Miniprotein binders against q9bqp7. Designs and how they scored, part 4

Target 1, 240 residues: q9bqp7; the task's number for its first letter is 96
Amino acid sequence: VPQNWFPIFNPERSDKPNASDPSVPLKIPLQRNVIPSVTRVLQQTMTKQQVFLLERWKQRMILELGEDGFKEYTSNVFLQGKRFHEALESILSPQETLKERDENLLKSGYIESVQHILKDVSGVRALESAVQHETLNYIGLLDCVAEYQGKLCVIDWKTSEKPKPFIQSTFDNPLQVVAYMGAMNHDTNYSFQVQCGLIVVAYKDGSPAHPHFMDAELCSQYWTKWLLRLEEYTEKKKNQ
Below, E stands for the ipSAE of ESMFold2; O stands for the ipSAE of OpenDDE; V2 stands for 0.75 times the mean of E and O plus 0.25 times the DockQ between their complexes.

## First folded at step 16 (miniprotein)

Design t16 (at its last look DockQ between E and O 0.52; V2 from the best seeds 0.00; counts 0 for: pae E 8.0 > 1.5)
Fold by OpenDDE base, look of step 16:
Structure t16 (fold): chain B 240 residues (1-240), chain A 80 residues (1-80)
Amino acid sequence: as target 1 above (240 residues)
Amino acid sequence: SPEEYLKEAIELAREAIRADERGDYRKAIWLYFEAIELLFEALEKETDPERREALEERIWEYLRRARELRELLEERKKRE
């Protein structure tokens, strides 16, 4: 049980979208302060087993590609991910319809992969927006807040070369999502709260993306795990 | 038993050292990772905190060595 328990949901915020849904998605800039990001917390609190698995993967890739080849590979993966997020932001943002849509950004297997998910996405409230949990002292940049199949979700878009049909195969992504949810639900910049999460795994070959929906119960379970990771991070920093 | 996994891991690490001495860094790296996998199996079964700590330290030792060997391997490739 976390020593510093805090609720994921804010009882002071109504679940009902206030009728004044801004017609424009929120995009709050990330202020880089001394406050750790969700990503940093997760990275610094990986288990030894997780670190080993990643290192093993890295070593195998380096053995296969060489050091320079691996650097190029990682750079390309990063670039592809970035382009994918940019393309999604362009698709989901009503304002970016005015910027010359680089048609090349839209012609990706990843975009093709998520088309069936996008059909179920509506009511976009935030895109690439910063969240801060003032009490728990962490920040993050969430990809999207929107309705998925009529349920308001924090949506996290991921790219993968390998199928991830189960939420358990998404590593710490569920923790990231609930961390964003909890922060948003207690961030004064937001007037609404979310009770659901969605991880979408897009595939390079255009095969249908896997949606991993997280209901309120599942979110609460991962929230507890997130709090434990956050506590571990805090303890490690005190000892440094 | 945890002890059996540890014993086997140590033997693999010894083989890794021998491979390293022969300049077969690729084989040495592989052997260290195999050893680490066994050490994780030992950890799953080990309940004694002191023994667990020792296993964890050994994992990090072998991981560090594997990383060093990877660097050496890359340096050698650059010279070829």
Scores: ipSAE 0.027, ipTM 0.492, lowest interface PAE 3.3, mean pLDDT 87
Fold by ESMFold2, look of step 16:
Structure t16 (fold): chain B 240 residues (1-240), chain A 80 residues (1-80)
Amino acid sequence: as target 1 above (240 residues)
Amino acid sequence: SPEEYLKEAIELAREAIRADERGDYRKAIWLYFEAIELLFEALEKETDPERREALEERIWEYLRRARELRELLEERKKRE
């Protein structure tokens, strides 16, 4: 029950993409400003359950690895995720593949993991592109906007060492996707809109990635939850 | 039922306390985490606000002790 409801879709905007042979994908630069990012909003509005689960996991990992071992582990996970996103941007962008492709960057189990998904991806419209919702005052950096099996999606790529076959096991990732979707649909840098989302969970060992498709109905359910998180964040900052 | 999960969590916490008193901090931490997981199961099924508060207070209590024991193990590692 958000106090300030706002629709995720823009009725004054078409959801039809250009031809199946797209031009150069959009890459709007992310500008540092005073409005919060999607990830910051989600980080600062975690539920008590999310906090307990994260703390339990952290303490178990520190017990197994030691504090220094845990620090090294998390640093390596972050680096692997960064390299994965860089590789995907290169693979999906013709202009970047010729000059920025690095065989070592593409040599990973995560890239092998997503190969079967990439065969169903076409019509790339945006890569690593900033979005801003000027009315609701938040920003983000989406990974990809492309067609997946004929449906134009905001696509979010995730790495995982554990299988995540169900969307609910991805915690706040669905909120992140719909927040990007809502921002893009109301961002003047974009002339089209998106009705669907896709979360792709890739695995280090190269096992087939799990796609989690979000149709308009599912996106609406998560959009309501996102608005509540954004409202909670805004109220907390007024008191601080 | 929530009550059954709570009862099992308390039994594990008693075992954790015994390990803690013997200086077996790794075992105590593990048992506290098992107890906390059962308390999450109870919390998922519990709808009464006062009972939920009691479960959360117990989760915090066990988590605080597990954190203290982790620090004690880390201090021991640094000296060695």
Scores: ipSAE 0.013, ipTM 0.365, lowest interface PAE 8.0, mean pLDDT 81
ESMFold2 (binder alone), look of step 16: mean pLDDT 85; pTM 0.808

## First folded at step 17 (miniprotein)

Design t17 (at its last look DockQ between E and O 0.73; V2 from the best seeds 0.00; counts 0 for: pae E 4.5 > 1.5)
Fold by OpenDDE base, look of step 17:
Structure t17 (fold): chain B 240 residues (1-240), chain A 80 residues (1-80)
Amino acid sequence: as target 1 above (240 residues)
Amino acid sequence: SPEEYLKEAIELAREAIRADERGDYRKAILLYFEAIELLFEALEKETDPERREALEERIWEYLRRARELRELLEERKKRE
């Protein structure tokens, strides 16, 4: 049980969009502060086993590709992910706010992969927007807040070369999503709250993306795990 | 049994050492990786905390050695 319990949901906020919600998605810039990001917390609180598995993967990849080949591979993966997120932002943004549509960004297997998911996405409220949990003292940059099949969700878009049909295969991604949810629900920059999460795993070959929907109950379960990771992080920092 | 997996892993590690001695770094690395896989199988079945810790230490040792050999292999490739 976390020592510093904090609720994921804010009872003072309505689940219903206020009629005054701007038609334009929120895009709050991430402030460069001493406050740890969700990603940093998760990375620094990985288990020994997780660290080992990643290191083993890295060493195997380097063995096969060489050091330079591995660097190139990682750079390409990063670039592909970035382009995918940029393309999604462009698609999900209102037409009036669309910067120069690079049509080339839309011609990707990843975009093809998520088309069936995008059909169920509506009511976009935030895109690439910063969240801060003032009490728990962490920040993050969420990909999207929108309605998925009529339920308001924090949506996290992921790229993968391998199928991830199960939420368990997404590693710490569920923790990331609930961390963003909890932060958003208590961030004064947002007037609404979210109760659901969605992880979408897009595939390079254009095969149908896997949606991993997280209901309020599942979110609450992962929230507890997130709090434990955050406490571990905090403890590690005190001992440094 | 965990002990059987451990025993097999140790044998693979010995083969890795022999491959290293012959300058076959790639083979040595792969053998260490195979050994590590067996140690994970042992770890899944091992309930004794002390034995688990020993398995984990061995896993890290083999990984470290594999990394070192990988570096040597890369250096050799740069010279060719």
Scores: ipSAE 0.381, ipTM 0.799, lowest interface PAE 1.2, mean pLDDT 90
Fold by ESMFold2, look of step 17:
Structure t17 (fold): chain B 240 residues (1-240), chain A 80 residues (1-80)
Amino acid sequence: as target 1 above (240 residues)
Amino acid sequence: SPEEYLKEAIELAREAIRADERGDYRKAILLYFEAIELLFEALEKETDPERREALEERIWEYLRRARELRELLEERKKRE
């Protein structure tokens, strides 16, 4: 149980965007401050078991591929993830229709994988947008805020290769979503709030992506876990 | 049971040590990986904080040795 509990939702804020808002999705610039990012907090507070699992996986991959092969593999996975997020931002941005899109950016199994999910996504309100929690003092860069099957969600896009997905991302993905949600709901740059989350796992071979919907109750449960991780990070910073 | 997994992991680690002493580093590394997998099985079911810490320390030791053996294996290849 966290020592200093704080609510994830803001009762003074509507869950629907103002009709007079700009028609272009929000993209709040990230302001690099001393305050920690969500991903930094999660990286610095992994359990001993998470650290051991990642190290074991790494050593097995290096044994299979060699050190140079492993470095190339991880660099390629990172690049594919980056291009996937760029492609989704381009696809979901209304302003991109005024420009020719990079055809190579749109050609990927990951984009094919999410097509059935994108059919259920509408009302895009934010893309690759910064959020800050002023009271709890953390910052993040969320992927997308949009309606999924009629419910406004913070949406997090993840890539996965078969059969060996990243274990760390799977365990911490819900915490990342609720941290962004809590920050957005208390960020003065946003006039609305979000009560649901969605994690979409896309596959390299184009297999149908796996959606993981998080209703308000589930988000509240993970929010408590996020607060514990943030508290743990604060204690570690105190010793550094 | 956690104790059964731990006993099996220790036997695999003993086998890994014998391979290590023979200079068969590839075999030793793989045996350490198998031992670590069993230790995680034990850890998943263990609730006693002291026994959990002991399991984690053993996992760390085997993982550290496996990393050292990979370095030795790569050094051997470079000098050949």
Scores: ipSAE 0.143, ipTM 0.618, lowest interface PAE 4.5, mean pLDDT 83
ESMFold2 (binder alone), look of step 17: mean pLDDT 85; pTM 0.808

## First folded at step 18 (miniprotein)

Design t18 (at its last look DockQ between E and O 0.06; V2 from the best seeds 0.00; counts 0 for: pae E 10.5 > 1.5, placed apart)
Fold by ESMFold2, look of step 18:
Structure t18 (fold): chain B 240 residues (1-240), chain A 80 residues (1-80)
Amino acid sequence: as target 1 above (240 residues)
Amino acid sequence: SPEEYLKEAIELAREAIRADERGDYRKAILLYFEAIELLFEALEKETDPERREALMERIWEYLRRARELRELLLERKKRE
């Protein structure tokens, strides 16, 4: 069990936003400082098995594609992920600041893949918004807070190439979601809280995306695991 | 059974070291990874804490060397 357990939910906060709240989604800017980010904590607390599997995958790709081929492959995967997130923010936000982007940004297999999910998404409350857990001292940048099939969720968008055996970050995706949830629920920039999570895996070929819904009980289970990772990170930093 | 995996892993690692010393870094990397896979099989079945720690130390040593050899291969290719 974590030595510094803390509840994921805030009893002083409503789980229902006011109906008269502004229609524009929140976008809290990320403040850079010495407080660790969720992604840094997870990256620096990977198990030795996770590190080995990543290194094995990298080496096999380099041996098959060459170093330049591997760099091109990974650059393309990164670019497609970046374009996917940009397209989703544009689709979910009415703001004019996004209207001058590449029109092809909105035309991709990944965007087609999520169309059936997007019609179940409503009440967008935050997009690409910073969160800070002021008591546990970590920060993050969540993708989206919106209702999915009537339940307010922290939503995380992921891309996947269908034939690839993928081990990286898939094991940590639920931890990322609950870490953002806990931070948001204890961040003074937010007046409401969220009890559910959603991970959406989109596919390059446009095949229907897979939603992975996390109810409050499942979120509580992963919250405990997140606290252990944060504790491990803190101990590693004392020894640096 | 853990002892069988460890024995085979040591034989692969010896072959990896010989390839490493000859400058055949591509072959050495592949052999180190095969040895590490067997060490994880041994670790999965090992219950003694001291023996588990020894297995992990060996895994990390081979992984560290494989990463160094990958860097050396990269520099060799840039030289053409």
Scores: ipSAE 0.006, ipTM 0.370, lowest interface PAE 10.5, mean pLDDT 80
Fold by OpenDDE base, look of step 18:
Structure t18 (fold): chain B 240 residues (1-240), chain A 80 residues (1-80)
Amino acid sequence: as target 1 above (240 residues)
Amino acid sequence: SPEEYLKEAIELAREAIRADERGDYRKAILLYFEAIELLFEALEKETDPERREALMERIWEYLRRARELRELLLERKKRE
């Protein structure tokens, strides 16, 4: 049980957007400060065993592909992910705010993969927007807040070359999503709250993406795990 | 669950075999290493000693095959 328990949901906020909510999705810039990001917390709270195994894997990859080959691989993965997120932001942004759509960005297997998900996405509230949890003292950059099948969700878009049909195969992604939810729900820059999460795994070959929907109950379960990771991080930093 | 990671790893290995059959050794190598990553995740969650051993054996198998493919890839590059 977390020592510093804090609720994921804010009882003072309504699930319904206020009529005063801007029609334009929010895009709050991430401020670089001493406050740890969600990603940093998760990375630094991996178990020693996990770190060791990942490092071993990396070293083996380098051994097999060579240093340059591994660098190329990692760069390509990063670039593909970046382009995919840029394309999604362009698609989900209102037409009036759309910079000239690079049509080339839209011609990807990943975009094809998520088409069936995008059909169920509406009411976009935020895109590539920073969240800060003032009390728990962490920040993050969320991909999207929108309605999925009529439910307001924090949506996290992931790229994979391999099928991930199970949410468990998404590693710490559920923790990331709930961390963003909890931060947003208590960030004064947002007037609304979210109760659901969605992880969408897009595939390079254009095969249908896997949506991993997280209801309020599942989000609450992962929130507890997130709090434990955050406490571990905090303790580790105090001892450094 | 460990079983889910194992299942996914096996599917990746099957794709690696298909890539190998097409002569795409680089892709096959990458697929094997992705499979190995999943097997490590399974291993971390697996508490049964026999199942852990089986996972380790599979990791070594995929690693061995990836090394073989690397050699083939290097040989091909020398001929080009």
Scores: ipSAE 0.027, ipTM 0.484, lowest interface PAE 4.6, mean pLDDT 87
ESMFold2 (binder alone), look of step 18: mean pLDDT 85; pTM 0.818

## First folded at step 19 (miniprotein)

Design t19 (at its last look DockQ between E and O 0.06; V2 from the best seeds 0.00; counts 0 for: pae E 6.0 > 1.5, placed apart)
Fold by ESMFold2, look of step 19:
Structure t19 (fold): chain B 240 residues (1-240), chain A 80 residues (1-80)
Amino acid sequence: as target 1 above (240 residues)
Amino acid sequence: SPEERLEKAIELAEKAIEADERGDYRKALLLYFEAIELLFEALEKETDPERREALEERIWEYLRRARELRELLEERKKRE
């Protein structure tokens, strides 16, 4: 149990966006400061098992590809993920023109992979937008807030070259989503809140993306785990 | 069973050490990885904190050696 429990949502806020809200998705700029990011907190508080599995995977890859081959592989994977997020922001933004879009981004297996998910996405409220938990003092950059099958969600887009995600992603992805959710719900830049999450894993070969829906109960369970990770992070920084 | 996994892990680690001592670093590396996998399966089911810590120490010992062997293999490749 966390030493300093804090609720994931703000009881002073509505569960649904107001009809008077702007039609243009929010894009709050990320501002660097001493406030830790969600990803830094998670990276600095990895369990021994997570560190072992990542290291084992890394050493196997280096054995197969060589060190230079591994660096090229990881750089390529990172670039593909970045391009995927750029394409999704473009597709979901009402402010895009065809001349501003990179046609090559739209012609990827990852974009094909998510098409069936995008059919169920509507009411986009935020894209690539910063969130800050003003009480717990952490910051993040969420991918998307939109309705999925009628439920307003924080949506996180992930890429995978194979239909089964890496074990790292299965451990920390839900924590990342709920951390963004909690931050949004306590960030004065947002007038509404979100109680559901969605993780979408897109595949390079265009296979149908795998959605992982998180209802409010599941989000609450992961929120407790996130608070423990944040507490662990602050204790480590005090001792360093 | 957990005991059977632990026994197999010990066997694989002993074979890894033998290969390591004779300079067969690629074989040793792969055997260490297999032993580590079985140790993690045993750790997943272990509830006693002292036993968990012992398993974790063994896992990290083998992982440190596996990293060293990988570095040795890369150094050999550069010399050739």
Scores: ipSAE 0.075, ipTM 0.589, lowest interface PAE 6.0, mean pLDDT 82
Fold by OpenDDE base, look of step 19:
Structure t19 (fold): chain B 240 residues (1-240), chain A 80 residues (1-80)
Amino acid sequence: as target 1 above (240 residues)
Amino acid sequence: SPEERLEKAIELAEKAIEADERGDYRKALLLYFEAIELLFEALEKETDPERREALEERIWEYLRRARELRELLEERKKRE
C-alpha cells in the first residue's frame, strides 16, 4: 500500500464537459522545471532485472551492429515515432489549426494501422498537452484526451517497432496512462476528468492497430502501482 | 505471457525472412529488432532455466541475422 495515497479521480469534477468547454483541443505547453516527468519516474524505478536486460540488449546490439549502426537504428525509430505523433496531432486537430499537412506524414503504415481506431475517436479535448500533479509533484505530456467509443479516455499512441527498451518498458505503458489521468484530474488547467485509458499500438505494415482499453477499475489498479513507483523515486532522490 | 511473446517473436522473424527474400533488408532488420525486444520481455518474466536458455539462444540468432542485414544495407548504400 502506498504511504502517500492520493485518489486517481477527483470527486469535485464532473465527467460531463461543461457547455463552456472550448471546441478547440487544449495544448498546454510543458514547462521545464525541477519536477520529474512520468517518464523519468518510470525509467528510474525499473526493476534491477529490467535494467539488466535492457543494458545487456543495448550492449549486444552495439556489439553486433556497431555504435554507428545502433545510433542509426535508434534515430530511425525515434523519427518514425515522432512523425507518427505529428501526423496524429494533425489528423485530430480541428481543420482551422491544421498546419500545412505534410501529405507525406499521412502516408505511413502506422497511420493506416490506426484508421479503424480513429473512426471510434471523437470529442478531442486535448492534444500534446502538459499535465501537472501539484500534490504528488510530477508532470507529463499526454498524447491525446478524447472519447473512444463514447468514453472519455487518455489515449497513448505507441508504435510496435519502437524499441521500448530505450525509452519505456512495454509493461509501464499502463502506468504512464494512469499517471497522466491522475495528473489531469487534479490539474487546475483542466475543467473535466477522465476515468478511462487507451493504449493504441500501431503497426508499421499497416495491419490493424491493437487497442488496449483500460476501464476505471483497471486504471485504479495501475494507479496504486504508479503511486508505489513514485514513492520509490522520491525515496531514491532523497538518498542522493 | 512469455509464451505469447515468444510466438509473436517467431511470427515477426518469419516476416523478416520473407522481407529479406524480397530484398527489403530494412524491413527485415526492423522486424528482427522487434522480435528481439519481445524475446527480452519474455525473458524478464521467464523463471524456468531451460526456457530462459532457449529465449537467449533465439535472441542471439536474431541478432546475428540483423547484423548480416545491416551489412547488406551498407553495401547497397555504397553502390548508390
Scores: ipSAE 0.024, ipTM 0.418, lowest interface PAE 4.6, mean pLDDT 85
ESMFold2 (binder alone), look of step 19: mean pLDDT 83; pTM 0.779

## First folded at step 20 (miniprotein)

Design t20 (at its last look DockQ between E and O 0.80; V2 from the best seeds 0.00; counts 0 for: pae E 2.1 > 1.5)
Fold by OpenDDE base, look of step 20:
Structure t20 (fold): chain B 240 residues (1-240), chain A 80 residues (1-80)
Amino acid sequence: as target 1 above (240 residues)
Amino acid sequence: SPEEYLKEAIELAREAIRADERGDYRKAILLYFKAIELLFKALEKETDPERREALEERAWEYLRRARELRELLEERKKRE
């Protein structure tokens, strides 16, 4: 049990979006300060096993590609991911921003992969927006807040070259999603609450993306795990 | 059983050593990786903490050896 328990959901916020919700998605800029990001917390609290698996993967990739080849591969993966997120932001943004769409960004296997998911996405409330949990003292940049199949979700878009049909295959991504949810639900910059999460794994070859929906119960379970990771991070920092 | 996977992993590691002795570094590396996979299969079934730790330590050892051989392989490639 976490020593510093805090609820993921805010009882003071209504689950119903107020009719006065702005038609334009929120885009709050990330302020870089001494506050750790969700990503930093997760990276610094990885288990020995997780570290091992990543190192094994790295060594195997270098064996196949060479050192220079691996560097190039890593750079390309990063670039592809960035372009994918930019394309999604453009797609999900209001039509007025559509005129600046680079058509080349839309011609990707990843975009093709998520088309069937995008059909079920509506009511976009936030895109690439910063969240801050004031009490638990962490920040993050969430990809998207929107309705998926009629349920308001924090949506996290991921790229993969390998199938990830199970949520367990997404490593710490569920923790990232719930961390964003908990922060948003208690961030004064947001007037609404989210109770669900969605991880979408897009594939380079254009094969149908896998949606991993997280209901309120599953989110609560991962929230407990997130709190434990956050405590571990805090303890490690005190000892440095 | 975890023990069977461990036994197989050790056998593969021995083959890796033999490959290394022959200068077939790539084969040795691949054998170590295969051995590591078997150790992880053992870990999936092993519940005893001490045995789990031993399996993990062995996996790290094999990964270290594989990394060293990879470095040697890269150095050889640079000389060619």
Scores: ipSAE 0.284, ipTM 0.757, lowest interface PAE 1.4, mean pLDDT 90
Fold by ESMFold2, look of step 20:
Structure t20 (fold): chain B 240 residues (1-240), chain A 80 residues (1-80)
Amino acid sequence: as target 1 above (240 residues)
Amino acid sequence: SPEEYLKEAIELAREAIRADERGDYRKAILLYFKAIELLFKALEKETDPERREALEERAWEYLRRARELRELLEERKKRE
């Protein structure tokens, strides 16, 4: 149990969509400061087993590809993820009709993979937007806040070369989502809150993406795990 | 049993050492990977915290050696 528990939801804040508010999704700029990002907290609090599995995977890949081949492979994977996120922001932006899209940006297996999910997404409230939790002292950059099948969610888009049919196979991604939710729900830049999360895993070959919906109860369970990771991070930094 | 998996892993690691001494780095690396797989099978069935820690440390030792050999194999290939 976390020593310093804090609620993920804010009872002082409405979760209702407001149709009379501006229709342009929020895009709060990320500010560099001394407080840690969600991804840094998670990376710095990996278990020995997580570190071992990553290193074993790395060594197998380098054995197969060589060191230069591995560097090129990882660079290409990272670039494909960036292009995927750029394409999704373009597709979901209401201003896209006034700006021409790059047709090659939209043509990828990953975009094909998520098409059936995008049909269920509406009411986009935020895209590539910074969040900050002032009380718990962490920041993040969330991918999307929108309604999925009528439920307002923080949506996280992931690319994967391996099938991830279960939420547990997405490793720390659920912790990222709930950390963003908790920050957004207590960030003065946002006038609403979110109670659900969604992780969408897209595949390079265009196979149907796997959605992993997280209702409020599941989010609360992962929120507890996130608080433990944040607490561990804070204690480690005191000892460095 | 966890003890039998551990014994088999140690035997594979000894074979990896012999392959290393012959200069067959690729075979040694693959044998270390197989030994690590057996250590994970032992970990699936082991419940004692001290024995689990020992198995994990041995798996780390084999992985570090496999990485060292992979670096040597890469260095040798560059000279060829």
Scores: ipSAE 0.398, ipTM 0.817, lowest interface PAE 2.1, mean pLDDT 85
ESMFold2 (binder alone), look of step 20: mean pLDDT 83; pTM 0.793

